VHH binders against Protein AAR2 homolog. Designs and how they scored, part 2

Target 1, 357 residues: Protein AAR2 homolog, of Caenorhabditis elegans (q09305)
Amino acid sequence: MGGALPPEIVDYMYRNGAFLLFLGFPQASEFGIDYKSWKTGEKFMGLKMIPPGVHFVYCSIKSAPRIGFFHNFKAGEILVKKWNTESETFEDEEVPTDQISEKKRQLKNMDSSLAPYPYENYRSWYGLTDFITADTVERIHPILGRITSQAELVSLETEFMENAEKEHKDSHFRNRVDRENPVRTRFTDQHGLPIMKIREGYEIRFQDIPPLTVSQNRVGIEYSDRLYRLLRALGGDWKQLLAEMQIAFVCFLQGQVFEGFEQWKRIIHLMSCCPNSLGSEKELFMSFIRVLFFQLKECPTDFFVDIVSRDNFLTTTLSMLFANVRDSAHAGDDLKKKTAQFKQYLTNQFKWDFNCD

## First folded at step 5 (VHH; framework vhh_7yz9_2)

Design k10 (from k01 with S30D)
Fold by ESMFold2-Fast, scan of step 5:
Structure k10 (fold): chain B 357 residues (1-357), chain A 121 residues (1-121)
Amino acid sequence: as target 1 above (357 residues)
Amino acid sequence: QWQLVESGGGLVQAGGSLRLSCTASGFTFDDYAMGWYRQTAGNEREWVAFISDSGSTYYADSVKGRFTISRDNAKNTVYLQMNSLKPEDTAVYYCAAGDSWFYDESEYDYWGQGTPVTVSS
């Protein structure tokens, strides 16, 4: 016998599924939700039977970079999004409640124009997102309501000029803020190139995490203190750290967002360098391994291999994690067992070698 | 309701063999990891073996080299081939289904009713 959807899940989706109405989106364009993307047909107006919980919606016209958003769907919710054909993005204005009510009355007539949520990958999607909540999305999502695969960059000089008061406004204030004697290199890096940053409102609002350039041998108290400080910034809720790891991963895998990839690596590196936290944060580390396991199931075997390097990021960083757990006096037998099983899985699946210290 | 039904238990002499079967209904069987646990009276359940959705196999040290877990997705069935049985293997054996990385009793979604195995010396 082949696989079949659990009857409980099918019944739940039929009774409690949510709707996404996507109005004005061009035909023959890329549309995706979660793991699946396809080209839109002539009648496409959105999705039906979306499982309650967090989902990532994304789209692209022609060869343009992907644009998307996270949304935590409530049971029976109707989310309405409009496409702006002139700006080639989502309309910024929220859809009025009276228009939503009208669309709700028209749902029966629109059924043939609504694609069903792709259930065959729902369990995999749940495994990628089970720590993400509405609070996670609210905390991290860009203020402008969309995530773009190509970073919207601005130079520090341009940002400074945009924030400066205009000619016929307070010029005395501008002069007083050291404009008469500016540091000549304040807008350029060591190579004489403009210093770039993400434009205000476009940034994904990730937590500050130690950079990857920190030495591999700094795996003691300093990293554990940084983890502790990060957990305090998250209100003591370690689940929000894993939720952020999941947001970052989805941003890079489905959203094609570089900053998501960087944040995902920073979190993995931080978690791999905290031997003193393995006992006190046991639930976090147990769940971290589970989260990473589901994420790596979705990655191609060659994804992390550098053409000019023998070691990829994951083999180097996870070797540190495995050694730290193996050698720990603080880690319980359950964490050691789960870590050993994970190491065996990665060795069998990807043929990676983790026995080099 | 979802069901896991175990079979193949019984009485066997030390050094003998038994093959346990567990058939699942109401599942996307191919998407679930399948595990075997055992329990003696008055003790907590002990993990024995599991097989991932991709077919990777893992064993407790006490049974490694003697027991083999396998699955047949066409029959929605997982098997536990038990060779070189010892009196210490006497227990009620339970089949469990859950996410591909669950090894703790509390993390499995579905459990069978158990099948008794008695190994006499």
Scores: ipSAE 0.000, ipTM 0.274, lowest interface PAE 11.6, mean pLDDT 78

Design k11 (from k01 with A33R)
Fold by ESMFold2-Fast, scan of step 5:
Structure k11 (fold): chain B 357 residues (1-357), chain A 121 residues (1-121)
Amino acid sequence: as target 1 above (357 residues)
Amino acid sequence: QWQLVESGGGLVQAGGSLRLSCTASGFTFSDYRMGWYRQTAGNEREWVAFISDSGSTYYADSVKGRFTISRDNAKNTVYLQMNSLKPEDTAVYYCAAGDSWFYDESEYDYWGQGTPVTVSS
């Protein structure tokens, strides 16, 4: 039976684990790390025994959207966040190098106010995040240092006005009409609605992958050029693509972020439409199936099953993947075998029947 | 210091049954997925069945409906019940244990020595 870690590992983590101080956070509010969330008590001031590596911290107070962040913890690191009740968000607090010893002494005196990291779930967390590195977090994480479940949107018209005001910040020329160079721009879409975008600094910096459309879920599509462009943008490191898929899934599952769900679907669709790359990118496709298997076992069986809609994303898109691998002259026997086994797993787990389009 | 000990192989006539057993020691059996593979002379190792740490079972199309994989965590043992055996099932059968937290069924941490099964006809 194996819910608990060996005492030796627990002792090692206590000595070498990281700390998160989360000061001023309201009691009876949601706080979570990785797989586990709970309601905070009166004395809650943070976490202890955090394993070195990447973790996702999130919280929510009554009526506020869930807010969180990814952080790559170093051994023995002390990360300090302060809750701001007015803005309903957290702020960074620096610990100067010469004060680290003093902070560690204070941590010993407040041990009863620090919750231990939930080690029972660590292996599961590792399985969802093993491609994510510090470099991945730095590349993708919003510049403003936080991820919110509710998108911070701004219209193109508002952005244009903000940029115009910056240009004319000099009060002497603020209200002057520029007759020599009038601005020409379009702020509405084809339906007359304002064109919206995520506010600068709030965006999760995912790679640009075209949005999904119903017409893109068809057999015979070939997107290897898109995959090659994406890999080039990632410095040729295919592991960073899977790391992004893992970030997107965690943002969706733990962070409740809709854009994470959309990016996760875009990556799955792209990977399912690249028959010409199955031989040259064999290792990527083998690892992709493993990553997706781990993610899908965390989802309820009815979450992605839609008997009424032909737009059921997973059944339609994975049918394309399975057909492409089965029919490939370039995919090796090991990829074909692994893909067939994955298809069988999904059929048994979700009761899906995969057919060619 | 780990060990997987297979038993139950032998000679059987077509249409007969055999039950293979594999007993594990040296690791926490209940945390591992258990699988059965087979290998015929001149061919690559072929997956037959696996059972997860939670008891979910999966089978190759060639054996589905004829073979049943099961486990007894109290005895640290995994079983493969083989019914309606065919000459094509003749192979050396290998027990394998892989970390249940990692899907890759081609990556197993521990392997048995194999037990031969011969189906005559």
Scores: ipSAE 0.000, ipTM 0.199, lowest interface PAE 12.2, mean pLDDT 79

Design k12 (from k01 with D31W)
Fold by ESMFold2-Fast, scan of step 5:
Structure k12 (fold): chain B 357 residues (1-357), chain A 121 residues (1-121)
Amino acid sequence: as target 1 above (357 residues)
Amino acid sequence: QWQLVESGGGLVQAGGSLRLSCTASGFTFSWYAMGWYRQTAGNEREWVAFISDSGSTYYADSVKGRFTISRDNAKNTVYLQMNSLKPEDTAVYYCAAGDSWFYDESEYDYWGQGTPVTVSS
């Protein structure tokens, strides 16, 4: 029943759990980990009993946009972050090896100031993140060490000028050759509007998957070559594709990051348009259905009404997936059965028919 | 840690009904999905029915409309109500507990010892 953990599990978590010290964070501000957030009290200094593995930490002050980070915690790890009131963000603080014993002693004295990890939601969290590894976080996480819900945007022209100024300052002894054919950079789109991009170091480093278009929903679409190219970019590790799908979803659901939602949709669309891969990538497709099930289970009902009714993305895209698997000569009976049962789940759960004959 | 104990099997005539029960020992029953599988001598185990932690139910085509899976979290028990039984339903029935969404036998963490069901023609 909910949060009623056996004493043996509580003892195990106390002995083997990780710690997050989040020092100097304002009281009466939002702080969260994974499924749970709360308003901080006067004594708040961080978290205890964090299960080993990947977690997402986030916070917000004075109704500002959320900021957060992913971290793969090791058993008994002590992670230290300091809040900077001036910049309204957090900074890493390294714990020197010779000070670990001292920090552990301090943690015992601060126990009443550390909130326990909300273990009652851990099974749900595991279902959303079981493909994410330390390598996934290292590959995708922004270079500046934080994920922001509001994108930090800069115009291409402004970025070009800033970079030109930096190069000019740093290159006084560089061998500069007159350019006979200077690179022409376009700063406006076809409508004359400035081209915007995410400021360097703030971007979530997702794989480059082509954006969705109306033409990508036509019958007979086949993107197995795109899938194979993407898998090659991931070192042949299909689990990293699903891990990226899980990062994208958590960024959207918990981090309130719209770019996560866009990447999540691109991955679903790609997976739904690969009929020639259904036999050779059976494990990937079976695991994809499992990952998607857990994600859809966690979405608020209102969110689905808006997506399905206004964008028609999930119904259209998953109808292509279901038809491709049903009609495939390459998909085995196990994948066909799992896909048919997933279709039945969606029909029962959302009262809509995802079958477009 | 976890133990699943099945009961309710036996001999029944074609067209009859049986209710199988599976009781779990443990404090986290509500976190687990529950499934029923069956196995006939010389054949591999086949999936029969599934109930999620939230109560969503799914059935194999061979039993759909005849079998009903349900759960009682207060009693740590899952049930399989079997109606309109046929000779081909004769098998040893196994209860299984595991993660909240799967069809693969390998994804179940805990299995019962099995309860035999024999349907006479």
Scores: ipSAE 0.006, ipTM 0.299, lowest interface PAE 9.8, mean pLDDT 79

Design k13 (from k01 with F27S T28I)
Fold by ESMFold2-Fast, scan of step 5:
Structure k13 (fold): chain B 357 residues (1-357), chain A 121 residues (1-121)
Amino acid sequence: as target 1 above (357 residues)
Amino acid sequence: QWQLVESGGGLVQAGGSLRLSCTASGSIFSDYAMGWYRQTAGNEREWVAFISDSGSTYYADSVKGRFTISRDNAKNTVYLQMNSLKPEDTAVYYCAAGDSWFYDESEYDYWGQGTPVTVSS
């Protein structure tokens, strides 16, 4: 909107918006919220006028991997985050209430150091996140309170030793196992390198959906039972599945988290392979098409050329969705029309071919 | 009780510009999504542009970069600014209103009478 907002709206946003105080973050470094990022200036200490609701905050120093978090801001909330220059991440300890109260008293004196939320893109952000709730964030967000574009890794050997200590509650047990057994040999790959996994507490807690294989994209697949089991795991709330799809997409697009891209693809594939559920889960499928439509509009042209088109995933998987909806005896006319329009949009916008044998 | 009234159509040379307006009467305009469609003789109505209740805009591939949709909630009016017009843009243009977030002709509740646009080669 670039300064086109009326003064009354600016005043309303200041009075009802939230604040993020980001203390100790270095200048000339990347900082972003939602749709936009920028290089921090000398005086940068955070954000003002953040609309109530779920937002994604992220940052990076000197081209290092992005680190961020989702937070559900309440009207007038002041969130304080401190940067640790040595660990190059957020401080782990919560800021005491007394310090937050003091910062609240100092807000007027800090106004020139607070950047306004980039409201000109807020409605685009809303379209990408309208199914995400505070409960979604609580369920999915890593236990350690941050999302990293390159996950913190730990060796299988280290995990084994930590689990052995936890189960037996005896530090001497670890020393005996290490001395008597060549533990490293059992936890190395074919090149002699440690086998790595995501460190406990750093993982994004997505639902367990089977990874894609080439055979899973063939004609005649039916996964409605898998969808039903997934919905049951989500307490029967189909909106939480779409909320997870939205979190996965934002993690990939804004957070540069590849795990988010993989989960996003798994959800699309699952939804594209459920012909028997198209009638019983009509509202879910209608909303799924809408969510995917807005997500694909936000992708830059090079995203499809360099990642999606090379993978051939979207054209193959959505061809199955389109055929399943078109040929369904259970899908209503409204879902069939919406799906046909979506197919036409993608064909015209991206020149994709969905008429594969 | 809604009535949509289009205006601004007419004759224009290729490469020229026209601004269409659509004014709504009756219910709360700001709660509705607004769209523009066009139709040539013998063809089905073709979607042109869409603006949500929140102001998000979407365009058909054929008009991207040339047409701009906007709204003025204080005047209950939606606009279509048409630049770099081509003979292929010759059609009757219709304004539509509905509670639709995705461009779908069947989800619009109200339609205008249409305004003709002719672009000479």
Scores: ipSAE 0.000, ipTM 0.226, lowest interface PAE 11.9, mean pLDDT 78

Design k14 (from k01 with A33S)
Fold by ESMFold2-Fast, scan of step 5:
Structure k14 (fold): chain B 357 residues (1-357), chain A 121 residues (1-121)
Amino acid sequence: as target 1 above (357 residues)
Amino acid sequence: QWQLVESGGGLVQAGGSLRLSCTASGFTFSDYSMGWYRQTAGNEREWVAFISDSGSTYYADSVKGRFTISRDNAKNTVYLQMNSLKPEDTAVYYCAAGDSWFYDESEYDYWGQGTPVTVSS
């Protein structure tokens, strides 16, 4: 059968699938959705038969850094993006409600210019994104509506000046800047270099989780208080933490965003250092193992070689998780069994050693 | 080539029992997790039960306490023992094999053709 779908499924997806019009995008450029990317042809105008739910769309021209976005598609939705050749990015094009029927008629005439969603990868995509909802996307997605693989950076001094000019008479700021010493000290690091941050509106709005250090990888660490604080920030919805883990992973894997990789590691480390929470947050930990299983299964072979050989993060951190669950007096038998199976799967499949001896 | 063959379906009275079997060939059965799904005409497939390669079992709330999944690696067979059957258990039952630990349909690599089960009131 290969990639052939039953006619009933094809009919369902044709009737209920969503559309993405991506107008004016250059030919011979990279365009992708979820697991698949390809070079665009001269007639390319977008995608058809997109399954309802969350998807990640991305593109790149002339080996430029990838740009993309998450969107929760509704059945039959028509999403329109227009490429701007001058800014080399996409912009939203609003379709008025009274024009939707007209757009649907136009789509029928453009069918040959619309690439079908690559259904052969949908199983894998669902496993990577099943905790992500429309609410997750709204919470985390950059305000400016796009995710860039290369961060849009601005100095703290430049940001301060821009804000002063936009909202206040800038005369007081200019008088302070003209005097030179106090402003320069405030906006420079310990080596006298400008302090940089992601430009306002471009940041992926991840939760603030403390960065990793070598000392934080020691066995016996307990971070349940940090986990509880994080869950409170998420309104008590533990599913949103796993949804964030999934967004971070997709940003890294498909979006080529290093901040996504860092956030993914911070979440795994936090979850691996909470022995006192294993009973009270059983559903969270059970689902965490499931999310991580699908993520590790879908990583390219080269990704595992780099992670295992270069920073040893997964083997060290997961060794802490496995020891904590094994030794817990409060973790249920179901969590212990699932965790032991996960350890055995990783040991057999990747030959990873989780014994810290 | 791989194959999954279900058997044991049929007609049974409410409160009765049936044992479904699914025999695998063409892959190393002991390396795969096995699941049971069911589907009624006009409805999507729903997960019923799961057994890991190590023997850990999980059940849908609708069947928990009534159904038991088990496996025999020497016979390359997974079983679903169905007790206290209800009319709402009427469906076509499918076995599936994959490296998934959960009932997530997205991770199953191989599917059987299905076996019908009818529970009369």
Scores: ipSAE 0.000, ipTM 0.223, lowest interface PAE 11.3, mean pLDDT 79

Design k15 (from k01 with D53W)
Fold by ESMFold2-Fast, scan of step 5:
Structure k15 (fold): chain B 357 residues (1-357), chain A 121 residues (1-121)
Amino acid sequence: as target 1 above (357 residues)
Amino acid sequence: QWQLVESGGGLVQAGGSLRLSCTASGFTFSDYAMGWYRQTAGNEREWVAFISWSGSTYYADSVKGRFTISRDNAKNTVYLQMNSLKPEDTAVYYCAAGDSWFYDESEYDYWGQGTPVTVSS
């Protein structure tokens, strides 16, 4: 993002870094943290010198889908994950408090097997994640402790039948299910396709925000009531909304998770449709523009081409944001200035057209 | 034009407390990480504490458990609450703004004028 953290801060993070032991992970497989991924060597056993704060760790075996997790590291923490070759996933291994000193001593003997955290990109990573806290990760992260790029889907019919069989274990459960459906239950959509959902425990626990597929071209859209309801669901903490936006973006960009992309778009759309909140939620909107600025700087060129040419989402939605801020009687001069600078940046860098007729 | 103004320094006896304030003007305070540094005669500036945009805090080993950094974005102010002060904490304390925002991200090393703190035994 430009501008370096003071050298004293970098030195502090280096000295007080955390450790990740990733035991039993196969050689010549993809392993990554934050901005950097590489093929593992024969002796790879994990990472050292991880800065305190949130990080995203991910890996992939051959052509298998990327799998990963978020973790908010404390200074000097030792996190242990063990790879299971049969299931091709990782599992947690706890380090008892009374064994931490012994574990730190063992880490010195494994130093050559631990890759250092890629500090050269830390400032950029910090700019993508600075609203994320340990509480954010606990709230959003899947119950099963992992995020998979390929969605684990189950049909509504299969889930219903599995639950019915679990409760009754009846050889005639099929006939019972038919009798016990007093209201006509549909397990297929309007096109006759099975209704699918993410299998329990695998879902990223994002806030419920209305889907974009129902939106029509409407002049005078105002969603401040929806924003206020969402903020109340987040305990009144607007920073948690931006933290969720950052989680969604990282899931999409590094995790290759489509649901992260969808949630990111839903948040941007909501924020772009709240003209009546621009004064009362000034700090939220200023910080939202900053978060989005850093996110768009980090997207690869192919992502920008696909957004512009195939979706038009950002150009359409941000045109609404820019018009709402420009025309607001309640937005202060600082928000108008930063929004105009952001619009100019996007126009210059990506050649996007935000002109209204 | 960017400006940082420190206040709250002074004389205090060992074991006492002081609260330093640093008020920013001319920029959007909430977009910057803020730090406190100190300097004694003949030595380079030493980092004391750091607070991120989201409120995450980090401390030098010499002040952990005694000092608390906090911020109030509505007042454009960062604070350093110093408890259980020691003679070794005697220094001129400076605040700094990190990471410029948007087109001026390179202008991160703004420093205040400094406020002196003297701890007597």
Scores: ipSAE 0.000, ipTM 0.232, lowest interface PAE 11.6, mean pLDDT 78

Design k16 (from k01 with D53Y)
Fold by ESMFold2-Fast, scan of step 5:
Structure k16 (fold): chain B 357 residues (1-357), chain A 121 residues (1-121)
Amino acid sequence: as target 1 above (357 residues)
Amino acid sequence: QWQLVESGGGLVQAGGSLRLSCTASGFTFSDYAMGWYRQTAGNEREWVAFISYSGSTYYADSVKGRFTISRDNAKNTVYLQMNSLKPEDTAVYYCAAGDSWFYDESEYDYWGQGTPVTVSS
């Protein structure tokens, strides 16, 4: 979508749009929703005319790491978020319903302080998120209700000591000391480095997908069994795999979350190494190409030069995908045509060479 | 306010040729992929041809080798050159604009009103 917003859409959004009230957020700070971000003005109190559906809200102050969240907005919904200026994050407590009702009564008086949703990019946003549902958000979103660009990490040793101290405090009248059952826990990996993990409640709850085995392309790779295991973990719903790919991409692109980038790459690599599944999972692979097309279309040109292109990940991995689809006896003509179109688009748009193998 | 206007349809004898044109206004034509679809009364719309932003072209098997899709970004126009026409090509032809690569008509954002093509035996 570009240019002036059509009057019929303005009227629809005015009547059915949702509201985000973002209270106490500092002026001259970054605020974003979906594809757009801007610096907040003095009177900024939130957003109006939000289309129903899934959106990603994010913010940053004083060049601090981005903090954000996904939310499935219902028509006419009023979502209230309070900013804590001391902790420089969202308040953890949900806003009570009586306060929301009071804000609803005040909406007309706040209209001049509410920015309209940037609808000119809504079609592009829909293309990035059309597999994401409320159930997807519920499954993947961190328990603490926010996504941070800088991971909240804790060492395994520190977590163990914190838990031991808490248990000791709680066990005033219990004997917890047992010399005959000593703790057998290792706090360093095979390289002698501390074992790190994301602090409980802060993790994005992505599916456990095996890490990339090697950076170099190896002919004859076949991971259909891994794909089938993953689909079983998702209750057989292949659309949830693509929804997770979309969550991971948005976390990476808009949220600046490195784990989102890693999960996105793992999904692409897995999908590119399953030649035996191209016929049986036709709908999944056709939709996968579409999802990836919209994702790559929306990336800034410099993004590929500095991040994706230098890693050679996409050119190497997609070369495997293109060869697998081209050479498949089971892929069908429509998947082969869409895949060839996608390869041609990437070659023309980004000057990528997929004949390195 | 967007518009797609098809022209060039009409009556033609089997084995003849027609060139359809579709002129776009109200959006940035060069940012959109363009497709041609056709529909006969009582049937769903059938995809005919597609041209990407970069000019890459793809065709339904029923028209491959006979039809050629092209675009002129300076004129905001997409063309469908139809050669060796068959009675089975008789339909109302629609142009569509979208950012989707896929032949599914639900994925196009803008549609024309259609131009009729009749091929006599």
Scores: ipSAE 0.000, ipTM 0.224, lowest interface PAE 11.6, mean pLDDT 79

Design k17 (from k01 with S52T)
Fold by ESMFold2-Fast, scan of step 5:
Structure k17 (fold): chain B 357 residues (1-357), chain A 121 residues (1-121)
Amino acid sequence: as target 1 above (357 residues)
Amino acid sequence: QWQLVESGGGLVQAGGSLRLSCTASGFTFSDYAMGWYRQTAGNEREWVAFITDSGSTYYADSVKGRFTISRDNAKNTVYLQMNSLKPEDTAVYYCAAGDSWFYDESEYDYWGQGTPVTVSS
């Protein structure tokens, strides 16, 4: 039942696990790591026994939008964050190398104030994140070190004005020259509304993947050239594409980030429209199906049905994937079998119809 | 505290039949998919058959039509009925329980100790 860890594993994780100190965070506020969140108590000062590897930490005060971050924890690491009540966000505090032993002694006195990592969900978390590495986090994570569920938007005109003010502080001469010779940039769309963009440093640095376009006729849809271009941008490392898919999904599911949901859909659509790559990229497609299986398995049935059924995206897009693999002259028997098993699982579990007549 | 205990292996002549059993304890059997794998000396483990928590069955091409996997949730037991056995079926057979319906070895949480099957010609 539910998978209580053996005492030997718990002892190992306590000795070799990482710590997160989250100082000054208000009580009765939401705090979460990976698959689990809870309301903080009066004594809450952070987490203990965090398994080495990538984790997603998030929080919310008084039903405000979630804010969070990915971090690749090293064995025995002590990560310190301080809550700032004025800005309603967290700030990094560096632990000097020569103070680590002292901090570990202090942690023993704080043990009752540290919540243990929720091990009962670790297998689920591993299945959602096994392609994510430290390099993935460094590549994708926002420069400002946090992910916000509500997009930090700024108008193109406001950003231009803010940049002009900063330039005035850095170079009085340049500011004067720019004002005498104004360059007109388009600040409004075709309907006269301000053009909005994500504020610099807040953007999740996902790869540029074309938006979802459903052809009225599916005959001739082939995006292998787009996939190849994307793999080139990732240095030829197809595992980084799946890692990005995993980050996008976690951002959506745990982070409540809409852009994560959009990027996740774009990746699934791209992978479902590459019949000519099924043989040459066998390992990528095999692993893609595995990643998607764990993602769909972990979604709560009510939340999943309401969101996914409304969009009809998965049934339509995966129907293309299943037909492409079934009908391929180049896909190996292994891929065909795994794809048929996945189709059968989704049909049984969600009662979806994927027949492409 | 979990266990998977295999039984039913032994020596059999080509064309014969054997039924392997695997009894689980220490976890909620009905929540898990169950698989059978086999291994010969010097080779990697080969997937044989898989049954989901809902009872859907899947087979490796080498055993399709000859082997049948089934489960009895009331007895916490999974079975592998092996018919028309060939010398190539000689291996140690392992029972596995996992949270995945995939045949990949890495997807399984619990493994038995194995039961040897020898098919003579």
Scores: ipSAE 0.000, ipTM 0.241, lowest interface PAE 11.4, mean pLDDT 79

